# VH-VL binders against Uncharacterized protein ycf53 (ycf53), part 2

Target 1, 237 residues: Uncharacterized protein ycf53 (ycf53), of Cyanidium caldarium (Red alga) (o19887)
Amino acid sequence: MNRIRFISLILNLDSCDSNIQEYSRLAYVHDLNKLMDENFVSLLLIILKLAKNSKRLQPTYHNVYLFNLLKSYALSEIDGYVLGHFSRGFVNTLMHYKNAQYETLESLLSANNFFEANKFTQQILLELAGEQSKQRNWMYFTDVHSINHQSVSDLNHLWELYSQGNFGFSIQKRIWISVNKNWKKFWKKIGWINSNSKWLKYPGEFMWAVNAPPGHLPLFNQLRGVYVLEFIFDYYL
Short names: E, the ipSAE of ESMFold2; O, the ipSAE of OpenDDE; V2, 0.75 times the mean of E and O plus 0.25 times the DockQ between their complexes.

## First folded at step 1 (VH-VL)

Design a4 (framework fv_amivantamab_arm2; at its last look DockQ between E and O 0.11; V2 from the best seeds 0.00; counts 0 for: pae E 5.5 > 2, placed apart)
Fold by ESMFold2, look of step 2:
Structure a4 (fold): chain C 237 residues (1-237), chain A 121 residues (1-121), chain B 107 residues (1-107)
Amino acid sequence: as target 1 above (237 residues)
Amino acid sequence: QVQLVQSGAEVKKPGASVKVSCETSGYTFTSYGISWVRQAPGHGLEWMGWISAYNGDTNYAQKLQGRVTMTTDTSTSTAYMELRSLRSDDTAVYYCARDEWFGELSPFDYWGQGTLVTVSS
Amino acid sequence: DIQMTQSPSSVSASVGDRVTITCRASQGISSYLAWFQHKPGKAPKLLIYAASSLQSGVPSRFSGSGSGTDFTLTISSLQPEDFATYYCQQANSYPLTFGQGTRLEIK
């Protein structure tokens, strides 16, 4: 009985209602799985095709999750739809991101490969910060000024959308502010240090799954200083 | 280019303390950690702990907790390891190594030459 | 703590030989394993990290493989400078732990 409601959520018709957004984020996955069968999947693909052609479709938690769920059914019809309409990736296609590396990042995120997505995010940030950061394989504090706002926003958008809103610099910023910008409390809350305030060992002690603490990913090395992450939080988000 | 130079050999009596220095050059000191590793005669390598040169955060091996203190001096780009209440089984060669728990750099990619600490009556 | 067990404890070999050293972790460490070479009077030298990634400047005759709990260092055609003690080290969790070492000696 809720199929019309899910279609409206996919088409972003009621996305501004806070009650709808809360329902969609927390309980939506279970309800959507109950409604899925191959006939409804086929209907949703037709609706997405029509919505894309009208250029009204914007990526949301709902339609990103739905698109990824549709791909998981591994049907030839779905594969043909993906290749015909979304070869660059669902979000990349809708947002027209300029950096081709974001296609790779989206592919990793859509496959729930958060470990490789995190590594690739670090690579993207290093390249955006300039050739010296790329060659030395870490970012010096002044290099962050070379990274444009849109690149950070796009990178964050992918992380949020493919983690059900659990990951991304924006989530980290909200948590950082919620602890009055106290770095130790922040690191503990996002799970980078344990209850004894000891740093976790990269990569084996970190969690590479969507059920990690909110803000857990992407990682950013704090042993080289907090300035770059603080700058991202203060000026880029 | 990257170089870690340690202080010279020490001979100590049981109950004393030793402080080994590790002077670094060829990289931005505050952007890395320093791990300390020791090797007793006839034994393998044993990790003692690490320290961040940025903020002084430490993580010590539990068996050494309470006896070891690791510090840095940013003005001289030098890391220090102090081991207190020395026992004869603390006789070892002590190494510092550049350390990284994030990023694409190799862990323990550069080591100091080692410092022999002999604890004998 | 994760215990690392190397085998064999020593190997006698000739220049040109192929040598294989194994390392077993007491619990899963994914691919977070490094191999070090240690010569008397010198600092340890990193050879392999992440189980199979060759450190810059290390000859290609060195290779690593494995994941989970079982890991292997292989040295193809041995050279005179390869006679040393070799250590594996897990980098999965603190405390970092090393294997007991494998001495590679000339015949």
Scores: ipSAE 0.153, ipTM 0.651, lowest interface PAE 5.5, mean pLDDT 83
Fold by OpenDDE, look of step 2:
Structure a4 (fold): chain C 237 residues (1-237), chain A 121 residues (1-121), chain B 107 residues (1-107)
Amino acid sequence: as target 1 above (237 residues)
Amino acid sequence: QVQLVQSGAEVKKPGASVKVSCETSGYTFTSYGISWVRQAPGHGLEWMGWISAYNGDTNYAQKLQGRVTMTTDTSTSTAYMELRSLRSDDTAVYYCARDEWFGELSPFDYWGQGTLVTVSS
Amino acid sequence: DIQMTQSPSSVSASVGDRVTITCRASQGISSYLAWFQHKPGKAPKLLIYAASSLQSGVPSRFSGSGSGTDFTLTISSLQPEDFATYYCQQANSYPLTFGQGTRLEIK
């Protein structure tokens, strides 16, 4: 596949590949990135600029990946553009998030700091759940209903985007459903318990990288957070 | 008011079984779980296991696996803990405590008065 | 299993003293920690849950702090009725485990 096809895929302009799963597309994009040169990077930057200016730039897995890829080249032109137009974060800027905490979360996720992102996510949820949850430092499942619906959606979206569809509440829910909502099977599948049905030790035994099992993150309390997660699944997704 | 009332003291021989009851009142029994904790003389508190009064789910301490069975009777709002193959080191005061299942409640916020179980030849 | 280690094992103090008891978990337990008071011949009593939440009816002189692996129970001004054994308990995962206890004695 040539570079034109690559560009079309990145910008989601090729509707013919609708049957290709998103993660497969991302894998393909990753492989093609090995063939990128400076000229192609410059072209991609131009395309990104044009897409933004035309308000056609969307927060997709590919675009998030592309954006991070461009940033990794550490070119002055790219750095200047990012600083000038995406200082709040790629997704935060495009989605016009108002909560400053989402900027922090995006920063952590964009840096592949999933450990801190996970911790911060728990903090965000407590705050969103209300003052009582925050003060208690323990979110009750009944507190879940106090969380703004859009807030949960946005939070989930950030996790999905920066994990290329590997992490987030929606991914967890899909996996949960696929095992007929069997929690034990769910925990095994997402890697929270080992083959002997023993809980992993936090934090050392958990995987804090994108290559973790699907649905591995974000974490909830393995004993007392189950229904919190279930309620999130049922009411917000 | 919430109350947990346990059965009376027991004296057993090694190899025997004991079943301690914990009658609850003052709250919705099926909205909570029950944990059992024991204290041997001169030792600290030891968690034995937990049972949900909602769905009957249980989790036992590994060292007691195979010897302990926890049950509930929703009609009488009573929890039971049976310990089999008793040994001298099972001599302890046994407590039931109201415990939460859903992560919403203050765990162990109410306790039974304790049941002394003595195992001796 | 998660091991809970309390410090000190025993402490002597006087009425009016500030007393601090620490509890360390062998692994991260977030804020799922409780503190109990236990007096001879009585059932244990919940003091603090979720690491820092004061149980209803417990005097405000009791407070809890910490998260992750290190936790502290503080009695700001010791009262005569506070002499007892105190236990921390992790409620993060099964099996639930207690610290070995801290005996608070009269100096």
Scores: ipSAE 0.039, ipTM 0.580, lowest interface PAE 4.4, mean pLDDT 87
Fold by ESMFold2-Fast, scan of step 1:
Structure a4 (fold): chain C 237 residues (1-237), chain A 121 residues (1-121), chain B 107 residues (1-107)
Amino acid sequence: as target 1 above (237 residues)
Amino acid sequence: QVQLVQSGAEVKKPGASVKVSCETSGYTFTSYGISWVRQAPGHGLEWMGWISAYNGDTNYAQKLQGRVTMTTDTSTSTAYMELRSLRSDDTAVYYCARDEWFGELSPFDYWGQGTLVTVSS
Amino acid sequence: DIQMTQSPSSVSASVGDRVTITCRASQGISSYLAWFQHKPGKAPKLLIYAASSLQSGVPSRFSGSGSGTDFTLTISSLQPEDFATYYCQQANSYPLTFGQGTRLEIK
């Protein structure tokens, strides 16, 4: 690929007609290393700075993947100035999230710290559900009515974007529907129970990596909150 | 004040069954699970299994699968552990412990006082 | 199953002594390890969780360290009430498993 194509992919200016595996493969083709010098990286970061002011840009997991790849090639002093404009996080900056907790969550996800990202997601949901849920440190199904639709959508979006489409409530919902809403088949497919239908021991037996089964993260305590997750699937997604 | 109070000592013959109770107070019973742990005389602690007080779901140690049943009664905030086909090597002190098995940690932060079960002919 | 081995199996000490007990897992358990104190006729008591986190209400003379397969429990200045058996427990995977115990006896 050429420099113009690479810029278009980062900014999602081109129609993407392939899945994440194909898109990632294109990004790692032989030519990519030949395109990445300090002058090109500096130019690309300047373009991203200009794109930050655009209200038309809707990030995708392809954009996040390529932005993170770009950061690995940033070597100059100019790179530091431009990257500072995205200090809140790439997605938070472009989507104009006004919640400091979402900035913390994006930071954890961008570092592939899925364990802390999961804990933080649970705490955000408990706080949004209200005082009683926060005090109990878990949610009854009645508490979920306090959570606004946009907050769940924003949390889901961050998980999808930083997992190459592998994680998020939306992914979990698709799998749940694909097994005809059978909870045990759902838990088995996303890897919360083993082949003998026994629950994995939290946290050590869960996979805190992007190569976990689709829908594996974020976790939700199904033994205490099956109705809450069902409500999230039906009403917020 | 969190408290777990177990039923009294039992003496059983080989082949019999025993059912130990664990009555809880001082917290929301359905917010936690209960693990059962036993200790045979002269031996260490052995985990037997876990039960959710929310929905009654269980996870048992493989070697006890088929002989053990754990249940809860939310109206009395009580957990039960029944062990069947008793053998002399089931002689042990049986403990219940509060467990947030799906939570971040499973610390067994509160325990019952223990129930001695003696299996002898 | 993950096997937990404690060392020593018993230790004799005097009040005021520094005591260290070790625990080894047969495979990596990250930091998912707890320490319990057990006295005859009483239920076990949680001292340390997540390898190094002190349980609320437990005296600061108790501390834990380690990760992976090798862990230690330290009592910095032994008190009369500390004579007991100590157990480590892995919380990484089912079944949960305990060490064989370390008996701390008066010298």
Scores: ipSAE 0.270, ipTM 0.653, lowest interface PAE 4.6, mean pLDDT 80
ESMFold2 (binder alone), look of step 2: mean pLDDT 91; pTM 0.916

Design a5 (framework fv_amivantamab_arm2)
Fold by ESMFold2-Fast, scan of step 1:
Structure a5 (fold): chain C 237 residues (1-237), chain A 123 residues (1-123), chain B 107 residues (1-107)
Amino acid sequence: as target 1 above (237 residues)
Amino acid sequence: QVQLVQSGAEVKKPGASVKVSCETSGYTFTSYGISWVRQAPGHGLEWMGWISAYNGNTNYAQKLQGRVTMTTDTSTSTAYMELRSLRSDDTAVYYCARVDYYGSGSYEAFDIWGQGTLVTVSS
Amino acid sequence: DIQMTQSPSSVSASVGDRVTITCRASQGISDWLAWFQHKPGKAPKLLIYDASSLQSGVPSRFSGSGSGTDFTLTISSLQPEDFATYYCQQANSFPYTFGQGTRLEIK
């Protein structure tokens, strides 16, 4: 890929390009690594600073991946930029989230700590459902009606962006619909049951990594029934 | 204590309708489905249909399409099965049974049953 | 529709015997199979779910095995209270279907 074209892709400035929809996650990672050198990294940091100030940069899994890659370089310019402009988290800053728990979730996701991110996501949902759900440490079906629709969307967005599009409730809903809302086929496709249709044992048999099957994470109330997940799929997403 | 309690026996003439109730207690009604199963004298068990207590979605056995209607009343935690245009071969014991959506070890197994309702169709 | 066929249709046995009942599905159902015990005047009772999982409160002499299309219910050391009709049921897809039943009778 051309460098100028790639910069436009990263900054969401070229929304009309049909090639973006056909550009696979793996191809993006491959092309990005080929183009990264010291001068290119410095240019991208300047562009990201300008985009943030102009409010033109929108979070995508492409620019989230790029931001994490830039943070991995041992350059003082990157450390100074991150500390000064994205102290609350890249996505939290760009989306103007005002929730300290989302900052913690983003930190866990950015570190690929999917196990703790999963647990924390469930804790956030329980708290949003109300004090009774939080005290019981599980969601009663009526409690799901208390959750703000935007909060489910925000949590889903964070999971999608930090999994290169592989995880999130929206991905799970898409798979569920693709199997005609058949729960068993859904669970097999996202890897919650094995080839013998036996449930994976939590936590050891689940895959806590980005290369898990699409829709594998986050886990949601699998031992307490499908009512809450069905409600989220039908009404919140 | 989980219980499913059905309405009492019915005697009907051919062409009539019957509505059997299944009152539930001891669990969250809307977290489970209810299946209806019947057994004619000298015959095996026959599945009639399913209803979701959450959203009211139903799935009926094709042979009963157009004659059966399943409903729920969440305010009373009660499921209903109405069978119309009764024939002599509809004489059977009718059961309601709880079906776990997937919240426990017995998913899609009929783990708790009502006591049964005898419906006799005769002229 | 998935057809469930049980064999034998009836079997006579004595207390202490080992009894085996089989169930065949007309197409693959993975392990989505349950076994029920049915006694006259009573509602059916769930014995086994997911082909091999013993329901809580059911004696350990009952066991299930199999996957795909061929399934077996085994009763080791038969007891007087075990004489009943047994049914298999597939839960792979709607419509749910039962086998025709196997009558277990006193020899």
Scores: ipSAE 0.000, ipTM 0.434, lowest interface PAE 14.8, mean pLDDT 79

Design a6 (framework fv_amivantamab_arm2; at its last look DockQ between E and O 0.13; V2 from the best seeds 0.00; counts 0 for: pae O 8.2 > 2, placed apart)
Fold by ESMFold2, look of step 2:
Structure a6 (fold): chain C 237 residues (1-237), chain A 122 residues (1-122), chain B 107 residues (1-107)
Amino acid sequence: as target 1 above (237 residues)
Amino acid sequence: QVQLVQSGAEVKKPGASVKVSCETSGYTFTSYGISWVRQAPGHGLEWMGWISPYNGNTNYAQKLQGRVTMTTDTSTSTAYMELRSLRSDDTAVYYCAREGDYIWGSYPFDYWGQGTLVTVSS
Amino acid sequence: DIQMTQSPSSVSASVGDRVTITCRASQDISSYLAWFQHKPGKAPKLLIYAASSLQSGVPSRFSGSGSGTDFTLTISSLQPEDFATYYCQQANSFPLTFGQGTRLEIK
């Protein structure tokens, strides 16, 4: 891969063959490390700033990943200034999400801190569901009806983008539908129960990385039933 | 006002079985896991196992596998622990404990029963 | 199984002393570590969960720290009611395991 190709990918000007997308990600990760230096990083940050002002740039699996990689090489006075224009986070900056907590969530996701991102996601959902849910530190069945649809969509969008389509309620819904809405098959497929149909022990038996089973995250406690998750699947996504 | 109230002390002979009850109140029984923990005289705390009242799933300490059975009765909000083939080294105080409140999985036990002394002696 | 090793096994201290108890896990348990106080004839009492979070109703002289494999419980100014046995417990994975206990006695 060359620098022109990199610019095209980060600006979302190319499509990859979806049949080989996972291996293409691995290939360009290796190639991109060979392209990076301080000057190219600074150029890319300036290009991204200009692209967002033109309304052309939208977050995608690829450019979220590439921006995170770009940040890992950022160094210099110019890099610090340009990085300041994305201080809310890449996706938040481009999408102008209303909830300020999504900046914190994006920061956790961009750092691959899926454990803390999962905990923070539950906090966001509890706060969206109302004061009593927050006080209890869990949600009654009926509290889910108070959650704003756009807030759930935005939260899910962050999870999808920072997991390259591996995580999020939307991914979980697709898997749930693929097993004819059978909850036990769903739990097994997303890796919440093992091959002996025993629940994994939180937190250490869960996987806090992108290589986890599709739909593995965010977690939702099944001890209190499936109603909240089912409602999210049926009516929000 | 969460309460866990256990059944009374038992004296058993080697080879017998004991079934300890743990009646809960002040919370939704099926929403929290129950663990059983014992302490033999002069020893530390030993986790015996866990049960989900929601779906009946269990996880037992390996050394007790095959000798212990944990069950629940949701109509009475009561958890049970049965230990079979009792030996003298099973003499202990047996506790039930509610899993602490968290988003997922088990966490430290925030409420405990008062304990049930089981004495195994010829 | 994750082994939990407490140190010291016993400590003698006076009212007002600062006491530190340590707990080592045989493998990384992140922050899934709890501390319990256990007095004879009473049920164990949760003091600290998630390594450093103080349980409701527990005096602020108790504090916890650590992550990974090394954890510490500190009592900043010992009170008469603090003489008890203290246990750490990992909540990372089944089987849940306790340390062997640290007996805090009057000098």
Scores: ipSAE 0.015, ipTM 0.456, lowest interface PAE 7.6, mean pLDDT 81
Fold by OpenDDE, look of step 2:
Structure a6 (fold): chain C 237 residues (1-237), chain A 122 residues (1-122), chain B 107 residues (1-107)
Amino acid sequence: as target 1 above (237 residues)
Amino acid sequence: QVQLVQSGAEVKKPGASVKVSCETSGYTFTSYGISWVRQAPGHGLEWMGWISPYNGNTNYAQKLQGRVTMTTDTSTSTAYMELRSLRSDDTAVYYCAREGDYIWGSYPFDYWGQGTLVTVSS
Amino acid sequence: DIQMTQSPSSVSASVGDRVTITCRASQDISSYLAWFQHKPGKAPKLLIYAASSLQSGVPSRFSGSGSGTDFTLTISSLQPEDFATYYCQQANSFPLTFGQGTRLEIK
């Protein structure tokens, strides 16, 4: 990866992002970090602004990462721009999400707070499942059918983007399919079962970082999440 | 009206097998799991295993691994629990219970069968 | 496996009394806990699910609280029909496990 290639990706001039292998994403991110200096950061900000103004800025893995990376530099110019144009969140703004809870979720994901993001995702899903689920703080399998299709897609999109394709229902589904829809193999593959075939203990044994196994998040109860998750896999994705 | 109706009492000899049925009605059979729980005389409740009529997934208590098999028949909305190589300490009342699914927790056993007494004696 | 420990193993109380039963999990089970009432010759009955949610049809004198490892079942004013054995159950993960039970008897 070089600076020119990275700029090309930001401007969505190529589609090579889709070809990035699952386990190479972290290495990719590391390489991007090596490209960064103060001058390049300033240039990237200008490019981001131009892309935004020309309506060419898309919520891609690269752009989401870039946006977060820029924010990490804590420059007044960047802060001003973020506050002025992306106060609701980078993806929320670009995708025109209208659910206020998605702003909160994006904020958590942007901060790499996957633990709280996971917890908040539970709340979101309960609300999406309907007033009854929300009120009893419990989503029955029968409630899942009431969830709006686009809402699940958007939720998945946020997880996928901020994890660089490592987390989300779509990733989980892909892994599930790869193991011939065998739940036991699936749980092991995504790291919910350890090498000794024991269930991980929540929350301490779960990994709340992007370096967790693919599909590790968001969490579903290994016992009570089978119907819901499979339904999501089959009908929402 | 959700109902779970179990088969009648059984008397078995050690080494034999028993198969208990649990016929369900009043709800969509494949939308809920079925758990089996037993209670031996003078003891508490013991979870035996779980089955999903939806996808056939099962999970058995480790102490019963190799001896227990749970199955379902979607055409009759009936769950079955077979326990093999019976021992005297398998004497208990066996229950089936409906167990729904929920995303972040435990959908409880909200409906139970009436119980099936299985007596193992020489 | 997750061990569930109830306290007390037995309790004697009178009608009208406030009764509290506790359940402790060997590890964090969040709110994945249910309370059951069991009377001789009958199937167990669900009282509380998700640690604090009252099952439909269960009297309001029953309540559950707690999260993580410590949970409590409370009967605000004991009625004659409440004398039974009570069990907590974790459903955080397989295998499902019950507490050893608390026998509530008449004083």
Scores: ipSAE 0.015, ipTM 0.529, lowest interface PAE 8.2, mean pLDDT 85
Fold by ESMFold2-Fast, scan of step 1:
Structure a6 (fold): chain C 237 residues (1-237), chain A 122 residues (1-122), chain B 107 residues (1-107)
Amino acid sequence: as target 1 above (237 residues)
Amino acid sequence: QVQLVQSGAEVKKPGASVKVSCETSGYTFTSYGISWVRQAPGHGLEWMGWISPYNGNTNYAQKLQGRVTMTTDTSTSTAYMELRSLRSDDTAVYYCAREGDYIWGSYPFDYWGQGTLVTVSS
Amino acid sequence: DIQMTQSPSSVSASVGDRVTITCRASQDISSYLAWFQHKPGKAPKLLIYAASSLQSGVPSRFSGSGSGTDFTLTISSLQPEDFATYYCQQANSFPLTFGQGTRLEIK
């Protein structure tokens, strides 16, 4: 891929291009990194700002990855000015989220701090679940009906977008369906149990990196039964 | 790598209070809960309570409510357990133990302090 | 409070024996059960968590099974260092509770 195609992807100019539709996450990352220099960084940041202002910028995992990469290369005063327009977080800015918790979660995800992002996601879910969870400080010993549908969707999108499509409840749901809703096969496939059906020990045996098995994160306690996660899969996603 | 090191033995009179410390190292202090467990001579293990260094939440055994306080100091990665109005039947070895995260829900006491003997003499 | 009852209270066994210790919860605790080994003068040692998961560094002769209310710890071939007191512990709900202990003695 070349510089013009990356600009076209940002601006959504080639919606029918079959090459874009078949473009893998790994190829995108590889090609993009080959094209990076300080002049191209500044150019792409300006283009992202212009696309945002014209309401054409989409919070896709391609654009999230691009934005995070550009942040790591940004050196000039103009780069800093442009990044200021996304100070609350790239996805939070584009989606107009008015929630400080989502800003904190996005900050952790953008830093590839999946361990703290997981902890913070569980904290948000605990607060959304209500009084029983708070009193016992036990996740998932609560009525999932107390959790707002939109909040689960928003949390899921943040995880999906910052993992190049590898993490999120929606990814977990697709894997669950692919194994005919068999819980043991699901847990094994996403790497929560090992080949001997032993639960992985938190946190040291889990992979806190984007190359973990698909659906590995965020974690969701299954030892109190599968009901809460099953309900999320069936009704919230 | 992971270590929990407790303060030394204490001898107290009935009605006094004792504060036992548990200094941790080798892991992120806020990532695990700390439980306190005691064993009186000739008796089994008894859970006293739990504290989360992450948010300061506590949960205490009912028989100790009003007499026990658990705290943490994140700057020193140290947990504390204070027991007040000591009685002769509070004579025990007191342990701190690292507890698995409540999110994952297994709650293993996978690392323990060496124990602190508290003797309450009449 | 969830009451944990162990059986037997004590057992005498020889090196090489297969030993089973049972633990019963007064209500459903799912898989929130751990097994500990305790020797005089030492801190307790975690053997099994989540009812059946072997703690890293613990010999494979130790195994756990069960769910709900009935749980078993098995030592498949006793070694001299295994003579100790064993405790089950539920982590389903506060307050956390231990069984009364099972003393495993020589002979």
Scores: ipSAE 0.017, ipTM 0.496, lowest interface PAE 5.5, mean pLDDT 82
ESMFold2 (binder alone), look of step 2: mean pLDDT 90; pTM 0.919

